# Ledger of designs, part 1: VH-VL binders against o04291r164to392

No score or structure here was measured in a lab: all are predicted.

Target 1, 229 residues: o04291r164to392
Amino acid sequence: DANNPAGLLSIAEEALAEFLSKATGTAVDWVQMIGMKPGPDSIGIVAISRNCSGIAARACGLVSLEPMKVAEILKDRPSWLRDCRSVDTLSVIPAGNGGTIELIYTQMYAPTTLAAARDFWTLRYSTCLEDGSYVVCERSLTSATGGPTGPPSSNFVRAEMKPSGFLIRPCDGGGSILHIVDHVDLDAWSVPEVMRPLYESSKILAQKMTVAALRHVRQIAQETSGEVQ
Structure headers, positions and changes below count from the first letter of each chain, unless a header shows other numbers; antibody chains are not in Kabat numbers.
F is the ipSAE of ESMFold2-Fast. E and O are both the ipSAE of ESMFold2, at different seeds. Each is the mean of both directions, binder to target and target to binder. V2 is 0.75 times the mean of E and O plus 0.25 times the DockQ between their complexes.
Where letters were taken out, [cut] stands.

## First folded at step 2 (VH-VL)

Design g08g
Fold by ESMFold2 at other seeds, look of step 3:
Structure g08g (fold): chain C 229 residues (1-229), chain A 120 residues (1-120), chain B 113 residues (1-113)
Amino acid sequence: as target 1 above (229 residues)
Amino acid sequence: QVQLVQSGAEVKKPGASVKVSCKGSGYTFTGYYMYWVRQAPGQGLEWIGVINPNSGGTTYNQKFKDRATMTVDKSISTAYMELSRLRSDDTAVYYCTRSGWELPHYMDVWGQGTLVTVSS
Amino acid sequence: DIVMTQSPDSLAVSLGERATINCKSSQSVLYSSNNKNYLTWYQQKPGQPPKLLIYWASTRESGVPDRFSGSGSGTDFTLTISSLQAEDVAVYHCQQYYSTPLTFGQGTKLEIK
């Protein structure tokens, strides 16, 4: 039963596999984001989706922080995601392999008054990989995935998070390589045409979420690196 | 550096049309809404409309709907606003302005303005 | 349409003193779903385009001095300059972005007394 710990772990492991195939592979048809330039001030490499369900973005960059510290920062979504109104962890379940499963209800601010704000009901899975990488992945729980049903969406439109998250690989000599994937379906067809790009553009998703996350953790890392040499 | 650069001042006679251009640079042109706002001399600001530069979709203030036309040429990152059947009370500075990144309806970057004078 | 009314139309204030500008909307611009007031303040110096000062009624735009503050909720809003400086001489506009058509107040001209 997907509502018990063994069933939730199965959902979590499948989400992890899908996330990893997006983060380091070609599970999404990735296109390099135009207008981003490499250099000393560059945050990293950013790509957006083409021809996929929903919209997706990914980024990869170097961060002068340990994997666990990066994960801690990024799990606190309200601290870096400006449109995030609230994150409520309703359940925390040990995975039995040292990992952690969380059942999370997230509310977002609406980017326009012409459409209802979105919310999410998700499973978040945090674990270490065999190579010492730390991963935090997340996906919506739906009838298709199994698992418990979430809170009613009375004042919100329930959006879907497809397997998304953070892969944080330790570097030789310190620091981490951070891979970020955001993959969502925000129900764009229910939004007036003038405002629809806010909900269906992978480029806007990258700018508002994926780049924001990478920028945030890099800014924290730079603040600490200026005091430690 | 985000910048909006508009075409130069125009002098028109009543009944003519004017087309104002607005070139965006330093940002992804098709990722932000473009607004048009005008200001008669010594008067307040008046919203004309908004265009989605990616889709070409428009919403006009009803006051201008029958005379204003907003278009975009995204290949050169340029928006246009054409006002037809000009009257003397259309004399104003016409601004293009961009939405803020957090919410598309407040205007964080403004063009320098284009003075349109309608007189016989 | 939501009508925005500013008061006063013109205001003269001595350097270093407090300036207060009011803006009233004909209906609430508070959106219950996110508890945000969809109200913006702009500063416009002579011969220049408006410049964004404050959005969400009380959030300062990047680079705006802390002597500028916004307050209020629902239908009644206030822009306050706590200690007037010479460079603050301008026309100030409020704007609602709760619904279309987007509408502005008529403007308040602030001068040094």
Scores: ipSAE 0.000, ipTM 0.417, lowest interface PAE 18.4, mean pLDDT 84
Fold by ESMFold2, look of step 3:
Structure g08g (fold): chain C 229 residues (1-229), chain A 120 residues (1-120), chain B 113 residues (1-113)
Amino acid sequence: as target 1 above (229 residues)
Amino acid sequence: QVQLVQSGAEVKKPGASVKVSCKGSGYTFTGYYMYWVRQAPGQGLEWIGVINPNSGGTTYNQKFKDRATMTVDKSISTAYMELSRLRSDDTAVYYCTRSGWELPHYMDVWGQGTLVTVSS
Amino acid sequence: DIVMTQSPDSLAVSLGERATINCKSSQSVLYSSNNKNYLTWYQQKPGQPPKLLIYWASTRESGVPDRFSGSGSGTDFTLTISSLQAEDVAVYHCQQYYSTPLTFGQGTKLEIK
């Protein structure tokens, strides 16, 4: 039964495998985003998708915070994702390997009144990998995946999150290497043509979500390191 | 370097059509939105529309909706704007322009402009 | 439609002096979710296409000198040139990109006196 912990863990582990193939591999045809060069004064390396299902963005950067702190910050989406209206964790299920499965309902503000706002019904899986990396991955629960039915979306367009998330590797001597993947299908053809660029552009996804997350964590890291001890 | 090169000046009679071309180079043509803007002599700038060169999706200023047609030919990285049923007040310089990296609709690279003169 | 109104229509400023150009929108171009003003400034020198100076109301485009600065929020915006140089003779346009149709101010002609 997909609703029991073993069925949900199966969905979670498949989402993890798909996320990792995007974060550290070539499951998506990545193109480096213009104007975001690596360097000590930059936020990191950012890439966007080319010719994939939906739209996707990836970022990689250094953060002077330990992995659990980075995960804590990024799991609190309303604190850094400005278009996030609400996040409601409906269920928390301990996974047998020390990980955690969450069933999450997320509502987003629309960037314009010309189109309905999007919502998401997702499974989020947090676990520690054997190499010491910490991962938080997330994907929509749909009729194709199985799992419990989410809240009705009568005033929202249900969007799809494809396997996405954060891979956080500890560095020798402190800090973390953070990999972020956002991969979504926002149902761009359900909006008026005038607004479709906001819903079908990997560049806009990177700007509004992927870069925002990395920038937010790095800003908190700088504020923490700049405190008088 | 990123560059937009437009077709040459045109002289047309009222009632005719004109098709202006815009060739992009130095960037991934299908990765950025293309805008069309015009400027009549001594007047301000006026937005005509935007096209997604990857999908072919278009959005027009309603003023031009029934007369303007934007298209692309991806194989030669070229955008086109055709304006039909020309009037003398369509005399203007027509520009193609590209989106900025952060958000569409602010235009970071402009073509050199194409003067279209409509005279009887 | 959002109407963009610039003032003055023209001004003459001595070399090395400050020039100030105002732009007012008929409705707010501040999007509360990202706290950004959807406002650009362009410079258009005689016989040339417009060139991007400032986006997000206050962010200078790469290669734009520090003497150009943008300020304001909501409906009222200002372009300031702190020390006018001969090469700054141009028409300056503001543009909103908050909603379609995208609209421009009528332009402000800046001359050296």
Scores: ipSAE 0.000, ipTM 0.417, lowest interface PAE 17.4, mean pLDDT 84

Design g08k
Fold by ESMFold2, look of step 2:
Structure g08k (fold): chain C 229 residues (1-229), chain A 120 residues (1-120), chain B 113 residues (1-113)
Amino acid sequence: as target 1 above (229 residues)
Amino acid sequence: QVQLVQSGAEVKKPGASVKVSCKGSGYTFTAYYMYWVRQAPGQGLEWIGVINPNSGATTYNQKFKDRATMTVDKSISTAYMELSRLRSDDTAVYYCTRSGSESPHYMDVWGQGTLVTVSS
Amino acid sequence: DIVMTQSPDSLAVSLGERATINCKSSQSVFYSSNNKNYLTWYQQKPGQPPKLLIYWASTRESGVPDRFSGSGSGTDFTLTISSLQAEDVAVYHCQQYYSLPFTFGQGTKLEIK
């Protein structure tokens, strides 16, 4: 049943498990991006996918903000994702385990007038892990997953978000270790061949989305501590 | 023009069943949730349930789950709600209503209503 | 279930005057992630189905006159008609769509004095 709370929780828990296996394991064949500068001015460690369905990127870095503040910032996608046109949370559902399920419609700007902009219809699941980490994971709702049908996309191409999100681990002495995974299928075959690299490159995904998120949180952390880069 | 047109009024005896139809036009039928709501004479609105017209999946208000059945026929853009084991307090106007364009959980277009009268 | 309570049950207001209808939910319908209140107002004229008037607590549906406005947050909400017109005679319903099952207020009947 698409509106059954038990069915939505099942989708959420499967998304969480898959997200964690990507964030902390080898569910994606990760390749480190060489050339990142280590230390306080670096964005952290960034990896991109090789030989997987869709494209994926992962980043990990230390941020001087409490986990809940990091989650608050990253949930506000328009504030840091340049191509994000809108994010609308259309439903909020308690998960029954202290977690929260959101049904979200996201519209993106297109990078070119030669291809239609993408939109996403997703389930976002927020919960605390037993070790005190906070997790926000997200995945598209499709006919294959079940769940309710989203808004129509007559002027958009419906893209797929595979289990993605952020894992925020508190540190001794304050601050957090932030893991970010973005994993998407932007339907590259629906665009002209000359445009496909914009929609198939895990490196471009990392630069435009994954790294942008980590950089944004780190910038806010520096401004909050009285440091300006 | 988005429109929901419902079947005509029904008079039923206690213990019978009624099946109300709702035909959608002017929009993509499978892209919006279909809700059923009733209103007893002189009373407020009561939510019966929702159906995803693409998948056929349903969620019912617990009050009705043993007696209400919602279905769709996508080929003719029509939703149905059947209420069984009718009793006198089921006398009401029954509405179909479409989910909103900005959210799947509020209702922006309503059918004209179908009066169901249950009398012995 | 979230209980929606409207007040008053009925009111009479002179043409051109302000009408105010209140709606209170038993639980907050505000979601901080998107800063929205999941509350809708409907207008129902005699013998007609409800008509969507306001959603997200304060957003007017297309074609709704500017004299209608919604306000409030969390648990307390208000529908205001700034200058009542004869065509505004109706029953007004609030509805929460924050969680299932969705629930409605009992309705407020508005008449011209």
Scores: ipSAE 0.005, ipTM 0.445, lowest interface PAE 14.9, mean pLDDT 84
Fold by ESMFold2, look of step 3:
Structure g08k (fold): chain C 229 residues (1-229), chain A 120 residues (1-120), chain B 113 residues (1-113)
Amino acid sequence: as target 1 above (229 residues)
Amino acid sequence: QVQLVQSGAEVKKPGASVKVSCKGSGYTFTAYYMYWVRQAPGQGLEWIGVINPNSGATTYNQKFKDRATMTVDKSISTAYMELSRLRSDDTAVYYCTRSGSESPHYMDVWGQGTLVTVSS
Amino acid sequence: DIVMTQSPDSLAVSLGERATINCKSSQSVFYSSNNKNYLTWYQQKPGQPPKLLIYWASTRESGVPDRFSGSGSGTDFTLTISSLQAEDVAVYHCQQYYSLPFTFGQGTKLEIK
């Protein structure tokens, strides 16, 4: 049964494992992003993929907020993701381990009038790990993964989100270490050739999504703590 | 309309420093990389470096690494390039130019240029 | 560094005739993963900053007349103006953006014969 909670939890746990292998490991061939150097004034470490399916970016940075607060902020994608048109949670399913599964329909603005905007039909899984880390991971539901059919995409091109998300580790002195992975396939072949780089660039993905998320959380941390970054 | 407006021409003696400013308008200043390029009179273009205006992170052409300093003041949407220990072969027009943070493959908006003349 | 060499240094072409400017890189600027040549052409009129004409070796920037075309791959590139107009008098620069530092050709001065 595509709507069965046990089946959805299986998809969620596999997405979590794949996300963690990207966030803290070498499941993607990561290279440091050109023009974004580490340093005391940097927002964090940013890397992009080389030779992977789709395009991918990750970031790692310190934020002066507790893990649950960071997760709350980042789950509200329209507040920080400029290209996010809407986020609709269509189902909320308890995972039975204290975690939560959400079935989410997301619409994006297009960067150009020459190509159709993208949308996503995803499973988002939020859970707390034994070490106190909090994880929010997400992946598309497709015929290959199983799960329920999402809303129709008549005015959008359905894009694929590969296991992506946020790993938020508590620091002993307060605050968190935030790991972000974005991994998507935007169906670049469906756009005119002149616009295709906007849909095939891990560097653009990093700037528009991965870096934006980290910047947003750090800005809120400054506003709530009065600290200078 | 996207515009980059640079500070006025400068005349300097050898050994001095110069700081050129570049104010961006008509776009989100921190969302695009800023490049600096120079052109000696009657000669070609030479890339000096790039700065991420959001983070302040820089990459310099090795030729300028020890003499050039790029900075930003994002509160006033302004980038700066300072060149120290000037010599006569630093006489050039200095340009700031924007490349999209979406793709670094071209420089789509150029400032009007700032002539720096180094003479004794 | 990748050295970009243009030829000729200058040329004179009659109005309405074809102008051809060559650019050669010291190593390939073709990236097989995305099938793109990282090569840009700029036009610089007297007293003005450069203006973008062509990127990805052959893609015209919006607003650029179709008499301008770019061609070539790997190490050898050509800018062609199919029918020279008076307003095309300028210096033309090629630039690679394959690897840092980004580098420019020395420029080609185009004049009316």
Scores: ipSAE 0.000, ipTM 0.398, lowest interface PAE 19.3, mean pLDDT 84
Fold by ESMFold2 at other seeds, look of step 6:
Structure g08k (fold): chain C 229 residues (1-229), chain A 120 residues (1-120), chain B 113 residues (1-113)
Amino acid sequence: as target 1 above (229 residues)
Amino acid sequence: QVQLVQSGAEVKKPGASVKVSCKGSGYTFTAYYMYWVRQAPGQGLEWIGVINPNSGATTYNQKFKDRATMTVDKSISTAYMELSRLRSDDTAVYYCTRSGSESPHYMDVWGQGTLVTVSS
Amino acid sequence: DIVMTQSPDSLAVSLGERATINCKSSQSVFYSSNNKNYLTWYQQKPGQPPKLLIYWASTRESGVPDRFSGSGSGTDFTLTISSLQAEDVAVYHCQQYYSLPFTFGQGTKLEIK
């Protein structure tokens, strides 16, 4: 694999496999969120994790935008993730298979001044699958995974993103089916006991991140189709 | 403060192997990629490959993939590059160099270089 | 592979005058997601290893004099020395770090006229 330093493609491919098993399978014990049902006005199907490592949420919904446009919107995390303070892509590495690997440093706002804000050091892998679907998946780089060191984290708590991302499948007749998985460990043990529910709730994760992403791209799709006359 | 110190010059015959060492000091050795680059006399720079000193994972320029072997010894903060089946056109100064702090793929600190001469 | 081509191959400039070195890549090294150009400039003085001058096409490394500046985007890049000093006699290399294998320009030798 001539275009990938230090085995980063291997990390990316493992992250992709794990993400897909969560997005389209039962690798996580998914429980559908109460009050989220299919319907003409519904945002989509949303589920949260039960009894898993960390916290996780997933969503699936229809979006009247082409897959590449959905991917481009969602890769711009600050535009839709309210708690995202900054995103800095420190390296872009073409994968030998036509995909792209990014090494990303992300800083988040804290929900309270009484807990340290989280940051992430991640690998993000974007590629096209054999069936024409587009995928953007992401996971933390840690001592366990290998890969280069990230920026210093002296004023942040380094959180872990487990394989997460977006699977965007083209629909016959136009538009896309969007699958989203967010799976994180926010290091709740570094937070005072009274604050821990904010860092261990899969429902809060779903509301702040997973549903927000789906709602954002659907709103852009509606605004684009409404620009007529 | 940050330094990379390489082993001394080598003279080898065609078909032999050479192993160049590079000791890092003044920084956390396992936190930065280590690159190997060579420069033939009077010529430009050529990238050989990169190693992650923490995991030992490597990526080689395809030109060298069958002959170059990069390794590390974390306990002494030392990287190694071995080039086998040497040819006369492998005569060059071989550099180790460390990744930059803001991107792992440009080089901010360079070793002094090791001249490898391949002569029959 | 991305081919990096420098011009001129050699350059003679009077002390105190402006020196300009060009670097062209065979494909864009600009990444629109972060608005950065993945290009470095190195200085290599006689008998010494290369030394980092500029990264991200225009960001000076710490300790590099302000007479050195980088500019350009996409495929066309320029290193400028605004007032040449005697200590600036060197070979200058550009390098892309956008895609593997990372590649260098052939070098530009800068001399005092």
Scores: ipSAE 0.006, ipTM 0.491, lowest interface PAE 12.5, mean pLDDT 85
Fold by ESMFold2 at other seeds, look of step 3:
Order: C-alpha cells, then sequence, then structure tokens
Structure g08k (fold): chain C 229 residues (1-229), chain A 120 residues (1-120), chain B 113 residues (1-113)
C-alpha cells in the first residue's frame, strides 16, 4: 500500500541517507563560493554544485536558536522563500520515535513570462538523530519512488526535488550549526536557452533559496536575542 | 478532443496587414504555450514566435519582431497573429500550434493552417 | 541563429526497408547541466500540418510506432525508420530548441520505391 507506514518510511529513510551524504559529505562535487554572503557579516560557508544532475547548493552556518525552533521557522517556506506561492500539507503520517512524514504540494511563482510556474509533490521527513541533531529532509514523490500520486499539475510544470533539507546540530551551551542542502531539477528543458540560467544555475539557486533560508533564520535569531534550549 | 481551428485563407496586397485567428478547444487554453510557425510554398518551416496565453507575454523571432504581433483573448480561447507591411515573400501557410503536456518546446497539436497570399 | 541542415533533401526507399535521415546543427544542442539534447523530429504528410514524432532527440511521442527512432548527440542526429510502411511517405523535419529563435531543418522528403 502506498500509504502504509513501512513503504513511506522506506522512501523517507532513503531520502535522509542521501541528504546527509550531500550535507556533510561529497555526494555532490561542491565548489565553495568565496564572497557569497548569507548576511551583512558572513561567517557561514556557501557552496554550489559542479557537474551534477540538476542544480544544487549547500550552506553551513551558526545560528543562535535551538534546533526545533530553527526547523519550525524553515518549514514555513512562504515566510522566507520569495518565490514560494503556497505550501499545502496534504497528509501527515506520524512515524515512530517522534518522527513525522508529510506529503506536501508546493507552488512557486514563475520568474519569467515565457515559462509555466513550477510545482512540487514531495515527502518531507522530520526526525531526531542519535547524536541529538534534528533533520528535516524532503524529496519528490514520482512513479520511480512509489508513494501516493500528487495533485494534477495542469497549470504548472512538475519539478523534481532531489533529497534536500536541513541538518541542525545543537551546540553545547546554546545555538545550532545549520546545514542546508537544496538540490532540484527545475525542468529547464521546458524553457528557451536564453532563460535557462533561472532554472539551471546553482548560483541563482543558492542566492534565491539556500542563502535566503540561512539569512532568514539568522535575522530571527538576532531579533529574539538568540534563544536556545 | 484537443483541437485548434484557424481562420480561413486570405488574399492581401503588398503593404497590407493580415490577422490570423486560432481557436483552441478541448483543453485548458491558458495552460499551454501557443506557437506560430509558417511554411512558404515548397519551403521549410519557420518559427515566428510564442505567446504565454495566461500572461500575454511574447517572444518573437527577431526576423519578425517589428512586423508581427501575437495576442490572445482568453475569454474565447483564441490566439491571434497579425503580420503587417506584407511583402510577396510573406505568402505562406501560417500555423498555430500548442506546446506539449510533458515539454513546452515540442508542438503536439497543430491548427489546420491558414494560407495567406500576398499579390499585387 | 543555430542553422539546422538535413541530409539528404530527398530519398526513395523500398517498402519494408530501413530509411535514415540526418540532421546537423551549426552549434551543439546538448546541455551538460541536464544531460539533454534539445532536438525534435516532425513528420509532415502531404496536405497536412507537421506531427510530432520524437523529442529530446530520442524520446518517441505517445502513439508513434516503434519503427521510428532517434539517435545522436551534440551536433549530429539521425531519424531511423526501421521498416518503411506506405503511410510513412512524408517530409521529415528536425528542429532545435536549444536557443532562440527555434529553427528547423529544411526538410527531407521520403518516398516509397
Amino acid sequence: as target 1 above (229 residues)
Amino acid sequence: QVQLVQSGAEVKKPGASVKVSCKGSGYTFTAYYMYWVRQAPGQGLEWIGVINPNSGATTYNQKFKDRATMTVDKSISTAYMELSRLRSDDTAVYYCTRSGSESPHYMDVWGQGTLVTVSS
Amino acid sequence: DIVMTQSPDSLAVSLGERATINCKSSQSVFYSSNNKNYLTWYQQKPGQPPKLLIYWASTRESGVPDRFSGSGSGTDFTLTISSLQAEDVAVYHCQQYYSLPFTFGQGTKLEIK
């Protein structure tokens, strides 16, 4: 059954493993972007992909918030992702050990007048790792992965999110180390070449999504005086 | 059934304008790009441009950009292409064609074509 | 503009035999970031508008018989009809959609004989 916990959890655990290999390893050929700053004073690290399927970006930085608060903020994509039109959680499936599986439909604004806006049908998995880190990872559900069929995309181009997300490690004494990976295939073949940088540039992805997320969390942390637990 | 139906053949004099219509039915008109392509007698196909029928945004082949105007009327699911300052070498069959469901770049449904003849 | 050149301009092939049509682009239409060739083939039967056969250089459109296949990469592409049928009499066009303006090859006329 596509909705049974074992089947969806299998997809979720595969997504988690792939995400972690990107976030802390070399599953993607990362090129550090010296000078790309998540905020006015950059102490974080930003990298973009080279020679991978789709486009990818990674960021790592310190934030003065506890892991669960960081996750709460980042799950609300419309609040920080300028191009995010809507996020609809269509199903929530509790997993054992406090983990949660969400089936999510996301619509994006189109950045150009000649291409249809993108949408996503994804599984998002939130769980705590044995080392106390909190993870939120996400990937598209397709015929190849299994799982429930998503909403129709007649007015949108269905894009693919490859395993992506947030790894949030607590620091002793307070704060968190935040690792972000965005890895997507925006179906760039659906637009003319002159416009494809908006859909195939890992630098643009980093600026519009990955860095924006880190900047947003850091801004909230400064406004709340760095609350941690 | 998905269908594109174009206006009838036209005969024009040099210097005039022509406006070809293309009515879509059997699908959500605003969800697919509309292309215009022409074919001179005995010649190959030539891309004129594309319009996003939802937003009205257009991109033209530079060859036509100062003479062609593509528009839509969403309320009647109809696209238009107007070509001004006609010359004898504009004699061609003009096609409207819709983008495919799996790629916006291939053209999966074509209108029947509209013959435009430019003669003095 | 990317110039698309087809060869031959015309050919005659016996029923049941293999027909091969070539298309060459003046610039590569392969995009390494997504590993795709931006190349389409159309069939145009006498008195009809073009009909989509192949996109992404090698993907058949739904309803297209498996005797039609596309191959090639970069600048050199081939449409193959493995066992020619009478209804395959047509002009075949390649088209690039790698860069604007989109451009077509001049067409290849295929006849039975």
Scores: ipSAE 0.000, ipTM 0.424, lowest interface PAE 16.8, mean pLDDT 84

